VHH binders against DNA primase DnaG (dnaG). Designs and how they scored, part 12

Target 1, 371 residues: DNA primase DnaG (dnaG), of Nanoarchaeum equitans (q74mb1)
Amino acid sequence: MAKFAPVQYKYIIKAEFEIDGIVDREDIIGAIFGQTEGLLGMELDLRELQKQGKLGRIEVEYKRVGNKTIGTITIPTSLKAVETSLIAAAIETVDRVGPAKARFRVKEIVDVRSSKREYIRNRAKELFVQLLSKTAPDIEELRRELEEAYYSKQLIEYGEEKLPAGPLVEKSDEIILVEGRADVVNLVKHGILNVLGMNGINIPKSVVELSKRKKVTLFIDGDRGGELVLRNLLAAGADIDYVAVAPPGREVEELTNKEILKALKSKIPLEQYIKNLRISINNDENKEKYKELLSKVFDTKKAIVFDEQFNIIDEKPLEEIDKLPSAYGIAIDKILDNETYAKIKGKYQLILALDSNVNAQERVITLKDIQ

## First folded at step 19 (VHH)

Design V4 (from Q1 with T57E)
Fold by ESMFold2 at other seeds, fold request of step 22:
Structure V4 (fold): chain B 371 residues (1-371), chain A 122 residues (1-122)
Amino acid sequence: as target 1 above (371 residues)
Amino acid sequence: EVQLVESGGGVVQPGGSLRLSCAASGFTFSSYYMYWYRQAAGIERELIASITRSGQEYYVDSVKGRFTISRDNSENTMYLQMNSLRAEDTGLYYCAAKSYRYGKNPQEYDYWGQGTLVTVSS
């Protein structure tokens, strides 16, 4: 197979065509530019890319068979795989050369620097079929979807639990620990390759063991769910060195490059993060009332419900917790687990417990929060 | 107003020659592909020869070697030199001009003349 691009080009698009008529060579090239104009937006416009040196000269070879023109085109590009695949797919939409009907089919995309040719060819065909079958897709959204699929293939499996990980988890002295697969994909997309994901609340043994050998930064969402992940990790014996937090109300999986870098640069030692949580509770004007209610229920095997003024409305043994009325809040003498939460979900706005294993929709305050 | 006007048709003996002309007006002649079609009585028009903007020629097998298509962009005129005429060449000969505009407002242009009659007999 002949390669026309020098080392400065990354890919060569090779396409076949059949034209229902005898046409001029320059009209074949003109049709490619003319029928893709505006199709992929200004950033991926073929004339503009050629002016910028990102797209090489289009080479055309053809022969005439009866009243048909049949041949091939070769287009070198220095663009990334995703952008090259979009351009290749756009070429297959060319259906006219001059006045004649035409059919273009991408034969292959040759990777001049690696052996990834088959992946790109298959992905481009797959996504192109999706484009043909759907109403005018947003080009930037399509670009993002192609990038997501590409980076998800760069993940490795870590440990016996086959956890999602970036390729440098084993070799790096430092690990960024995130909750799930989508977080790992987003960080790998932005160049963070020493990342390891978990199964959420179910803390993998491989994570605990790794945390004792490497420096670990836990990168959590900017909500109560992130706090629960940290608490479960500590309860399992993980050795967490730093905490990085996504902006309030944001999830790690949706962060931009700037937001990721800012959060990681702003990471703080675990002890400082715990202190900040206690300061936040200390600024709550009702902290002493939370402490008093938790003290009243501690080691009693009971639950106490209270109103907005923190007056006790009712109390029952923990076994009868489902029989307590709905109220502003409840204090319980146990760790809030899934079974208990199922019995009280939606009945209260505030839950005071000894500890929590649950990502509750309600506000949860524990003894650790009030120390 | 676009016009294609054929001329040069007539009655000719087998083995004879005719030269057809197609004079174009109302459009940029050099931007169009040009075509000769033939319609025998009771059948649909068939392409017999074409010429691209740059002068690339095509002929169907039945006329290849006997007919020659040409164009003169300075005179906005296309020609068909018809030699060694046969009875089966009898028909109405149409000139056609075709092009396609790409881009924001894509459009197909497809213009036809009224035809000039060629009769090969007697």
Scores: ipSAE 0.672, ipTM 0.909, lowest interface PAE 1.4, mean pLDDT 84
Fold by ESMFold2 at other seeds, look of step 20:
Structure V4 (fold): chain B 371 residues (1-371), chain A 122 residues (1-122)
Amino acid sequence: as target 1 above (371 residues)
Amino acid sequence: EVQLVESGGGVVQPGGSLRLSCAASGFTFSSYYMYWYRQAAGIERELIASITRSGQEYYVDSVKGRFTISRDNSENTMYLQMNSLRAEDTGLYYCAAKSYRYGKNPQEYDYWGQGTLVTVSS
């Protein structure tokens, strides 16, 4: 049994150097460690990273030309692209090897594991220019800026709606569907590349069409808004296979790698998730109040508005629904359609109706939802 | 107090040999790169040989094959064995020790001896 697992390298930093003198190989390596110490903070300290196996052995190849030492170094790393680029940039600050003046320049960062080699090289070059041209900013803020810029550039546009997507959304037979761009960025940051975003509750036509060809897992926030997204997807005819839910009160865009993987591993078949939702609605402490309000409005051709205590504030015929005041909720004696919704949009937090055929921004409870 | 003291210079016939010594004190000898420089009349001081901490040697073309640099870290002494001496080797020979400290307060260390005279004459 091994004390530590072998490390698979993700990137190789290749740099060239010219040293104005004959030097020992060990002093080339020592200068790299000595002149980068403290530049990148404790968590990116090169000695510590090497002890952890996150940096491989620094290999040095050189030749002596007159009183000069010229050559190259290679540094394998298992770190992510952003951290690798920071280390590469720090190596370019090395200007002495022992008593001799030196110049180091990173020639390339090679992607060992993936076809993303070209992207990483272009990004690393951009980041080097950025890093070298700025005054010495806080290292943690710089890391965040680089991460955001890097992962946002990895997104592609999908469909005529130009939806935010991870680079593998078209090639994968399985898709993780999320509400928005920030969710896509977070999942891509954590290695989930077959992800497609939407614009909240607005259901893109491209999403519906894709869902009929691919296996779809809907990954939603742990609040009420996620339920509405699902309802709207189903109403639009999307073929959703599984649902994954962020922890209660948490958003997909803010989850850690461990939380994302746990949620995706714990995904539930769609029908089971819907059944659980119906149980939750039936356990709503206000369920009987919803029934009472709907029964009062039923077959009256009226709408009634009510407060947070479910007391009726006003009522009018459906023809005059636009004349009702804003309140906590409204109950209507009809199926909620686009014409009616246009007249009440934004005035209420809760809509009680006989049924619904619209994408409402507000919470909608229908007779079917109650029983 | 850092000191580098050269010795072994003198007058020698062409084709002869001399062995120069550079005795060091006041610093950790094994941590320094060591150098021999030569200054002939009317000429700037020039590097002729160097030896790294681990013993890697460098020679300029004009002395390669004739001069041998060495160091003895246990005696804190560097040597220059000069064979097949020529009139053009005449000059003042200096010992130098150099190192560099990295970090927040970077510092170069560059110590020199006073020189020992070598005269090659007919």
Scores: ipSAE 0.681, ipTM 0.912, lowest interface PAE 1.3, mean pLDDT 84
Fold by ESMFold2, fold request of step 22:
Structure V4 (fold): chain B 371 residues (1-371), chain A 122 residues (1-122)
Amino acid sequence: as target 1 above (371 residues)
Amino acid sequence: EVQLVESGGGVVQPGGSLRLSCAASGFTFSSYYMYWYRQAAGIERELIASITRSGQEYYVDSVKGRFTISRDNSENTMYLQMNSLRAEDTGLYYCAAKSYRYGKNPQEYDYWGQGTLVTVSS
């Protein structure tokens, strides 16, 4: 636990002592002044520094154990680090207290500024948690905003793209790669400092280059959006070693500490993750229906809309795709690109296409997925 | 001339009492830590009690509760009240005065008396 000292003090010297006898408190203090007198010159004379207010009151705590006196001293100082260190070293030369032999050892020099910053951080966290416990879910968004502001100061920028990153990205042999800034903030909040974010599906060149030098774990959301991110990374030539997945229906940016640790400990080698994806598609009860619909549309330059039973409702040339009614699904004889997706966004729950260059919000199944 | 003169020793029955005195001269008594040491036959001299300048007392376990050290700075005298004496308390009792001067001329001051004999015998 941190203690506050007056703002004018910069350091606190803490030293231990053992004295071979029972002595008076006054003689402990007197020995410190008497045996350091003249050692460091007039500028660092302890009595003079105390008169000037640059040394605080020397506090002594001790107990008696048999014929020994054992304890600690505490000396606050407004001096700079070098001068404080010299005084601390001089205290270690004290070898007598009254008639008794003594040994002094500096245990630590406490930086008062660091203690105040740590107190502020811890206390602010406690007060924020207390506020959350007293008010409704709207405070959850406020908590995220406050945490974003706080932890943003701990992020660094990586590469020419100025990607959000934790402070250990460059030093670490291992990197956790996440989709965006909010994910980076959440991981840094929970002590994962070797994390690097991307701009969604846009694959930064700095990420590809880094992946060739370091071991990379891709940490993705528990939905299909993460699969497209992986595909784009591989197409760009990134060297991904492992995949970690958030729990189903959960996003990396919202995970608790336990959920983050569980997901990272359960990471899967890339090859195994890809194999599991292929098995999942092959076990889909409707796989043959997808094949049939894609086969019907293949090389026709048409799109076919279908209901939940996979019955064809309507069919039109690709040029008239915007004229098709909303339905359960659509099958198209082309690669799903941004232009085509803009015309069908939100009208269907399932899109069957020859391939996809788009991270659609709907489920997309391509020829590669079923073969 | 520095002097420490013990007195009050003698022969006493087990369970009896003696009061030793150590009269000091030739130095500033109130500036010194004062000590009683005991030397039994065939044994090294051992500290049995001490008293600081301000009157803080120390006793070894073998005499604690039976012996009481005290000092009278106005009379330059230290005392040892010995009660419930035992045969193992037999020995030569020395007073000692110790101090240390810090600074440019550091010096240890360590003065001893000649001792007073205490014999505890049935």
Scores: ipSAE 0.693, ipTM 0.917, lowest interface PAE 1.2, mean pLDDT 84

Design V4 (from Q1 with T57E)
Fold by ESMFold2 at other seeds, look of step 19:
Structure V4 (fold): chain B 371 residues (1-371), chain A 122 residues (1-122)
Amino acid sequence: as target 1 above (371 residues)
Amino acid sequence: EVQLVESGGGVVQPGGSLRLSCAASGFTFSSYYMYWYRQAAGIERELIASITRSGQEYYVDSVKGRFTISRDNSENTMYLQMNSLRAEDTGLYYCAAKSYRYGKNPQEYDYWGQGTLVTVSS
């Protein structure tokens, strides 16, 4: 077959085989291509990968022992560890060579530049069997699970809270702060090794302390409520230097390499980000309606619930705030405190109050915000 | 329609020779592995020799050195030269052609002849 020039190989797949018959060498190679065809999808098709130079030639050595053909194959690949493991698992499904029954076992995947990857190979084999036995093959789901397993092993634990982190978080002068473990895994996958995750809304003390010693870029989801994460960090005393935002509708954990680099290059200083948030409130088309609702509730000792057209649905005295229905928003004639928030948490998307002493999950607009 | 037709069987004295032929039609002969099997009275068929597409030969120990398998892809014919015949070589000799199609619609091809009788008797 015609081949592209080989690229630098990263892994070598070594497999052994036992064939119940005397066969031609060409049929051993043909069985590997023939029985894996279509199994791994178009992107990982072995013939295509060879044409692209991403797989080397399959080298076969064998001998005859009675009515058996026994030997080894060697396949160089320039693919990443996960894709190489998928190919290795597919090779183990080869059970015929010509008319003869065969068994193939991958004995080793040699990392040309570093230590071997035995864990990933074993896990890929188990998952591949699972997919074939239950449902139609879904290589993307398998790829994602293997990537998470592989890159999770590159993570370290940081601080007493044992936070997920990339291996360079301690040595780097600057860190990328993300919300959770999945974000850390994705950034490490794409070569960002100075990353630290927080494991949720509760801001770890170790994060606050580290933020006072290092330059911190907070990398938040595009539409998930990144403002809440930032507010919680600031309330806890963290020293955030920059903010990077994922594209609209995208989460950090799902970004491509280009999207990650673009977002990090477009980071802005914290002070500028806060200024932009205040400008956004002032340009909100509903700003005057917020003023009107707060004015209507002011000094009445009542709470008013309203729909997304800002029509009043119900109102009750503050002591009966529990009895108000869920709605788009609520306006209250008081400072939002823990006791009041506990009674309305999760019932509204927008809270209008005189002031706030809590960091609510929902958007809170106060009198001072709408001057 | 696929056909494998054996010929060349008969009665022969111990120590004698026979040459069996297997004429094939209805398939691409050069794409198939070819086999000779033997069935003696009261015994299951046993493989005695095989030849790959490229001509690689295999023999069981009981016939090695006495039997020679060959194929002529231009004539779609396989042969078995049987020398130094023994009484235990008596039986029906079958030719078989086997192949396998890989891919999304895998299929095993396993064709057999009707057999030719070989009797080794005094």
Scores: ipSAE 0.703, ipTM 0.918, lowest interface PAE 1.2, mean pLDDT 83
Fold by ESMFold2, fold request of step 22:
Structure V4 (fold): chain B 371 residues (1-371), chain A 122 residues (1-122)
Amino acid sequence: as target 1 above (371 residues)
Amino acid sequence: EVQLVESGGGVVQPGGSLRLSCAASGFTFSSYYMYWYRQAAGIERELIASITRSGQEYYVDSVKGRFTISRDNSENTMYLQMNSLRAEDTGLYYCAAKSYRYGKNPQEYDYWGQGTLVTVSS
């Protein structure tokens, strides 16, 4: 059986004092009550607040230094922040303890609930990671799904499209732009909080508008899909300042902390990235052979397969593209779309096309890439 | 009528002892902090010992270990036991009682005795 619920204090006032004399502890407490009486009105009378349980026991710790008493007081309160602040300020007006002159200064006001919340948050994170580290290796995909669920709670929604974002995206002058939700979760997991995702291939209007107001680093995968995202953003009018690239063949969503930090530290201005891309293509020793094969297939409505020496092995009309043999490469007289790619996936190492709107696993070179 | 009356001063040889008394009247003795001050010729008064309402003691380094302050609230009297006296202890010894009233009409209460002479000489 219980008679009273526990009193829950919201704040703790901590103040320091210096007293020009040796005094009794009771006189320190008495001075606080006596010199604040009437200052804050009847609603904040300290003795009445203590009777009501809204002000806790005043704790005093002190030491003697010569003919001085130096120490601290601690006052728990269940009052709201405004009332607590008023009481703290009133304590600083105390200038006597018994017959001795005194000086009081509020050191801090501690929010009791915030301290507990911070402990719970940090400890829960540690326990969650500890639990996952004890699982057998054969449940790694379940571990990843649980981490996804956990860190997704830290995300906010941005814009009318309700885009996945880290909690600092609106307050930061710089943002990191990534393709999707999984990328956002991975960056937030590793402490990157000024991140915004695009929730798919479609370039959200909120992203374009944000890019005009903030400095944007686009963080892309290290393959053709990442380059496609950049091109789509530029075509939509986004103002991209820097580009960070995942290691070749790696996706942003799968990167380790070290890889994320390395890529972000190695970001380069957009103009320089475009220059580097053009230089890399121009230095391909087979560039002229790619041009020759694309020229041969251009406006023929055919596809041509070729060997590693770029000799033509076979050719057929585009409608018979699935009948062509596997080879080193294929050149086609069309834009590579999902339907066409489904017919040739896995048969070639190199695809030459007029343009591409798919993220093929093979290397794709288009007319614009060889200009 | 507040009164503080010191007694027990006199002439003593170096290394000797004296016991000073301060008899108080006209105020609530137990509500006051009590003090012994010393004034040597040509020098301002200095605090040498104090005792709080509850009996907490303070001594300046020059007398610590040689002097003992005490109070008897039932007799309204403070004492100073002075042992191992030195020539530098020569002076006029004053009793003081101090208190402070808080509130919207704050006031210091400082009462002083007339002093008792202590002379340490060969």
Scores: ipSAE 0.679, ipTM 0.914, lowest interface PAE 1.3, mean pLDDT 83
Fold by ESMFold2, fold request of step 22:
Structure V4 (fold): chain B 371 residues (1-371), chain A 122 residues (1-122)
Amino acid sequence: as target 1 above (371 residues)
Amino acid sequence: EVQLVESGGGVVQPGGSLRLSCAASGFTFSSYYMYWYRQAAGIERELIASITRSGQEYYVDSVKGRFTISRDNSENTMYLQMNSLRAEDTGLYYCAAKSYRYGKNPQEYDYWGQGTLVTVSS
C-alpha cells in the first residue's frame, strides 16, 4: 500500500435535490455521471476527474418523504474556481434519476481556505444564470470567458493612459512589459504580478517614463509582430534591458505556465537579441540575392521591382517609384521614410532599402541587416 | 420481444389473501424498477407499490401493512402478497417495468402487462 500526501481540496460543491420517486443511492450517483457526460468535454469529465484525484468522493445524504427522495450532495474538488463553477452548473442539468424525474440546485460553492467565499458565491450564481439563458457556445470558449472575467478584476490601472497592469507593477524594481491586456491577464493568471501592458501599437508615455526608472524585460510574441513592438519602443526612447520571446508561432496571451517561466528564464540582454537577429538573416538562403539587388540599386537613385525568383521585372528612377508595378519585392536606393513608404505600401511583400525610419507592415531588409 | 405476464388473480372473500406474480422476459430484469398498479371500475389506474433495482419498497397508504412487494432477479419475477383483502381492493392489477437511458439519445422505457383480475366479494 503506497502512502499519499493528504489531498488538499480547494472547493466544496453543495447541491440539493428532489426526486419524484423512491430510488437507489447508487442511481443518484450514476445519474450525475451519466447526465453530465459529454457536456464539458473530456478534460472536465467527472469520471476522469475522479480517477485523477481532482474530484473527491460524491457524498449523498437523503430521506424518503412519501413517494419522493429529497437530499443533498457534496463534491470536494481541487480544481480552480472557474472549473468548479462549470461542474456545478452541469450538475443542475440533471433531471432524471433512474426512471424518476429529478431537480438539482446548487446551494453553494465553499472556499475551504480563503475569504473569497462571498465573491465566488455571488459571481457563480450570476454567471450560472447567464449560462442557462445563453445559446450554448463552445465549452473551451466558456472557460476562457469565465477566466477573463475573474482575472480581469485583479488588474489595476497604471498611469494617465490607464494601462492594464498587475497589482505589483508599482512596488517592483523590475517589470515585465507586454503588448496588450490579454497578455497581462494571462501572466496574472499564472502568478506573474509585476506586469504592464500597452494599448496595442500606440506607445504610451507612461511606459517610456517607467522604463527609465525600472529594469524592464520586454516579453514579445514569437512572430514578426514582436520585432515591430520592440522597434517602436526604442524609437520612443524606452529603456529596455532584456527581451523574452514566446516560442515560435506562439503568442504571449496563449502560453502555459511552463512556457511563460521558460521564456522568462531564457531572457537575453537587448544588445544580444539585436545581434541574434542579424545572425538569423545571415542564415537566410536568399541572403546573397538581397545583397545582389541592393548592390544593383546602390548609388543609382533608382528602384527595382523583382519577382519571387528575384528576377528584375521593372526599374525606374526614385522620383517615379509610384509608377512601378506591384510585385513580390522592391529594392530602393534610399532610406525608407514615411513619404516613400506611402507610395509603395501594400504593393510588395519584401522591401530592400539602405536603412529604414519606418515601421512598415511588410518585411524590410536593410544594408546593416545583411552585413 | 418484451413480455410482462401477471398471474394469481381470482375471487376471494374479504379478509382473504392472494399472491400475484409478474413474470418478465425480453429485457434485463435486474436493470428495471418494478411497479404494481391497480384499476378499479370507473377509476383511473393508480400506483399502489413499487420496488427499486436493489429492493427498496414503496407503498401507498391504503395498502401499507397489508401488501408486500418483492422481486426475485434470478427468476425474473416480481410478486405482490396481498393480505387482509377488502372490497375496495377489487380491480385489475397491472405489472409495470420502467427504466431510463441517459446520454446523447435519451430514452424512457415503460413496459406494461395485460393485468390480472382480483375480485373481493362476500
Scores: ipSAE 0.683, ipTM 0.910, lowest interface PAE 1.2, mean pLDDT 84

Design V4 (from Q1 with T57E)
Fold by ESMFold2, look of step 20:
Structure V4 (fold): chain B 371 residues (1-371), chain A 122 residues (1-122)
Amino acid sequence: as target 1 above (371 residues)
Amino acid sequence: EVQLVESGGGVVQPGGSLRLSCAASGFTFSSYYMYWYRQAAGIERELIASITRSGQEYYVDSVKGRFTISRDNSENTMYLQMNSLRAEDTGLYYCAAKSYRYGKNPQEYDYWGQGTLVTVSS
């Protein structure tokens, strides 16, 4: 039974060389591999890439003019534009073929697939020039820098607030809303072009207005910070249809292609997400401690501050709430209003209150939440 | 210790022939590009022929068609067959072996013999 493995290349690197001597063909190819070895790390090692089928056969054409060997090489690659540009730059560092001095110059990187990706080719050329002029303490940091510069050029500015956005945010009927610029860059990097970023906790008016006319999926980090973003959006009047959540402990800006697609495929309606938050509180191992602290403060006209182990640190009348020390949490015998919140803002991570009239940045648990 | 020892030089009349040998030791002969250089009195050494690891030959125009370079990797020896010798071929003939190591600690290897004298006179 015959097996077939299709070869799919996206770019062709074309480079010229001049060698000060007569050399063997295999030494030209060997010099390219030998002088780029270790330069770009294992992920972009040319021998490994060729073994994986991501780098095609290096084709060499040359002629001999006196004691010189002059010619061209072509290298097909299935890698993305950024990686292809890095490999092209590395080839220009080749300065020996066997014992002979050599000079290599990349002539062009050709997009095999389509001319409508002309922007990507032009951007790869710019990153190539940037790579030649920049020193990096680590090749992986250089790779990240090039990727960020490349994909940031594909972003547009949206609204009066000049929000970072993918190029399709205006034209799409659906948008993906993320916390900040780094998240937008990562999603655009992975082909999600209908994405809009915010200024973190501060909700822009342009986002609220857009949410009223487009279907919105909020894509948040897997920690408590993402829940705060949702709360602030809802308080500002935004119309959120779905929520997608990064894996626990992961941030949207760091996700791989598979993780992004899985999270977006697993998005849930807003109402279901809110219901799940209530279930999480009910199953919280500390729920009984929240209840105990609230009951201790109930109808006492006092506030109690406590540590991460729920030991009471200090206790004062509500009139003296501003005199209580910062701690893990505070429980108050009061509906949390703007006046009271102004006195305790930023001092605690957790607020236990009878009810709440404010959209606090901290987690607020009320009597309704713990029934 | 690396050694390149030329031999076969001597006095010959114009139109005559000589065969030079370069015996190598102390390094992996088959991994090196091999070269013949010539130095006439008061003149800088000049490359006259070379042979790659795989046997690809190069000659300067002044000796092309008259000289033949060859190598025998089993004997670690390079040869220069010189025919139709001319007075201007008189000089000290050197063999050289050159290689380059790529990698983190790149290094140029460049070994030379002591020379063998060729005198073409009537």
Scores: ipSAE 0.690, ipTM 0.914, lowest interface PAE 1.3, mean pLDDT 84
Fold by ESMFold2 at other seeds, fold request of step 22:
Structure V4 (fold): chain B 371 residues (1-371), chain A 122 residues (1-122)
Amino acid sequence: as target 1 above (371 residues)
Amino acid sequence: EVQLVESGGGVVQPGGSLRLSCAASGFTFSSYYMYWYRQAAGIERELIASITRSGQEYYVDSVKGRFTISRDNSENTMYLQMNSLRAEDTGLYYCAAKSYRYGKNPQEYDYWGQGTLVTVSS
């Protein structure tokens, strides 16, 4: 045999019996089949179900106590819960084994999948501890899920909004502010415990208040979405002292320990970060073309897609934005919101908009960026 | 017609032995559980030994070690070897064959012989 061919059972029926006499093992099994024959119709006939592979081998264990036979039966089934329950109930009607009176009672119906999931959960916790001590090199997706589950339990809840936070956020005079829960988990996993998360671009009041009492380093993704988070924080009155930025195109939640430490050690005072943003946009050789395209869509209720040389490829009303082809870029006469972004996500490398309230993966340039 | 015919009874002194036979006809002997019952004067008939289709044996405590039940499916005959007989073993010994039919019309089959008398007297 070159491969394993698993047998797929969903439930196991476990029943007890007491028989008023000494009987042969095969007569116990025969009584179950014989007394349920025709009881539940042909679709739930036990012999037929066994032929179809939907009912497994009936296992019997028993002992003798005087002139009695007492024991248990186990019946695996791949049927759904309702059918399994009907069969279990039918087994309780068995009142004879050979010439002897008998009583059968179902003790439980075991869900095989639930038992496997619980075993996997418990054993994976044990193996994860062993792996960390030995650095064994496998099971990438499962490892990530277990690490996330393990380290997420080290988090505390902060403020009325119950924000995800590392355990040292209250005791530290400095905090690292990140966008969401996944970022907090990643930083805690790598030993950074004075971290506080927010709920996307919804700026919590607890974050604004905390920022006025502690020194704050905002640690943002290496894309335009991080810049939006900063703008929203400033508009809400938060006192941000430093900015740390993930490498271009990378998110804080996915960074390695080395990348996290490098980004935090390279943090920049807020004022310098803003200055660098203005210099970068002003040095973009295509700044005038951005202005021209935005001016062209302004107050038209349209969207324009363009190529790498900024030639217009297609133009449609905003209501038909989903019908525009993929291209190098798109310019739209509106604020980029979640609804609009869902329609254009992944189709363009550059988005020109009047403003943005979306944490987009693409480069977004707004009117404020090119003033 | 189903028949169970006991034989081998008689008068015997304490400590003696007898071998009872139960010859069966009119049914498939190998499909039945077989039983020996005893009825002493003034007492309800009691089970003393049984043997399953495959030969699994049961004895009540009062005869265990002294009596041996057996069956010969090729001869349709059950036996009871009775050794070290006691006065309290005196009684009428009955052979019984029991089975059960499952299905739409369930039925208990319960056949008895006429009995053979065993008398143990000094």
Scores: ipSAE 0.656, ipTM 0.907, lowest interface PAE 1.4, mean pLDDT 83

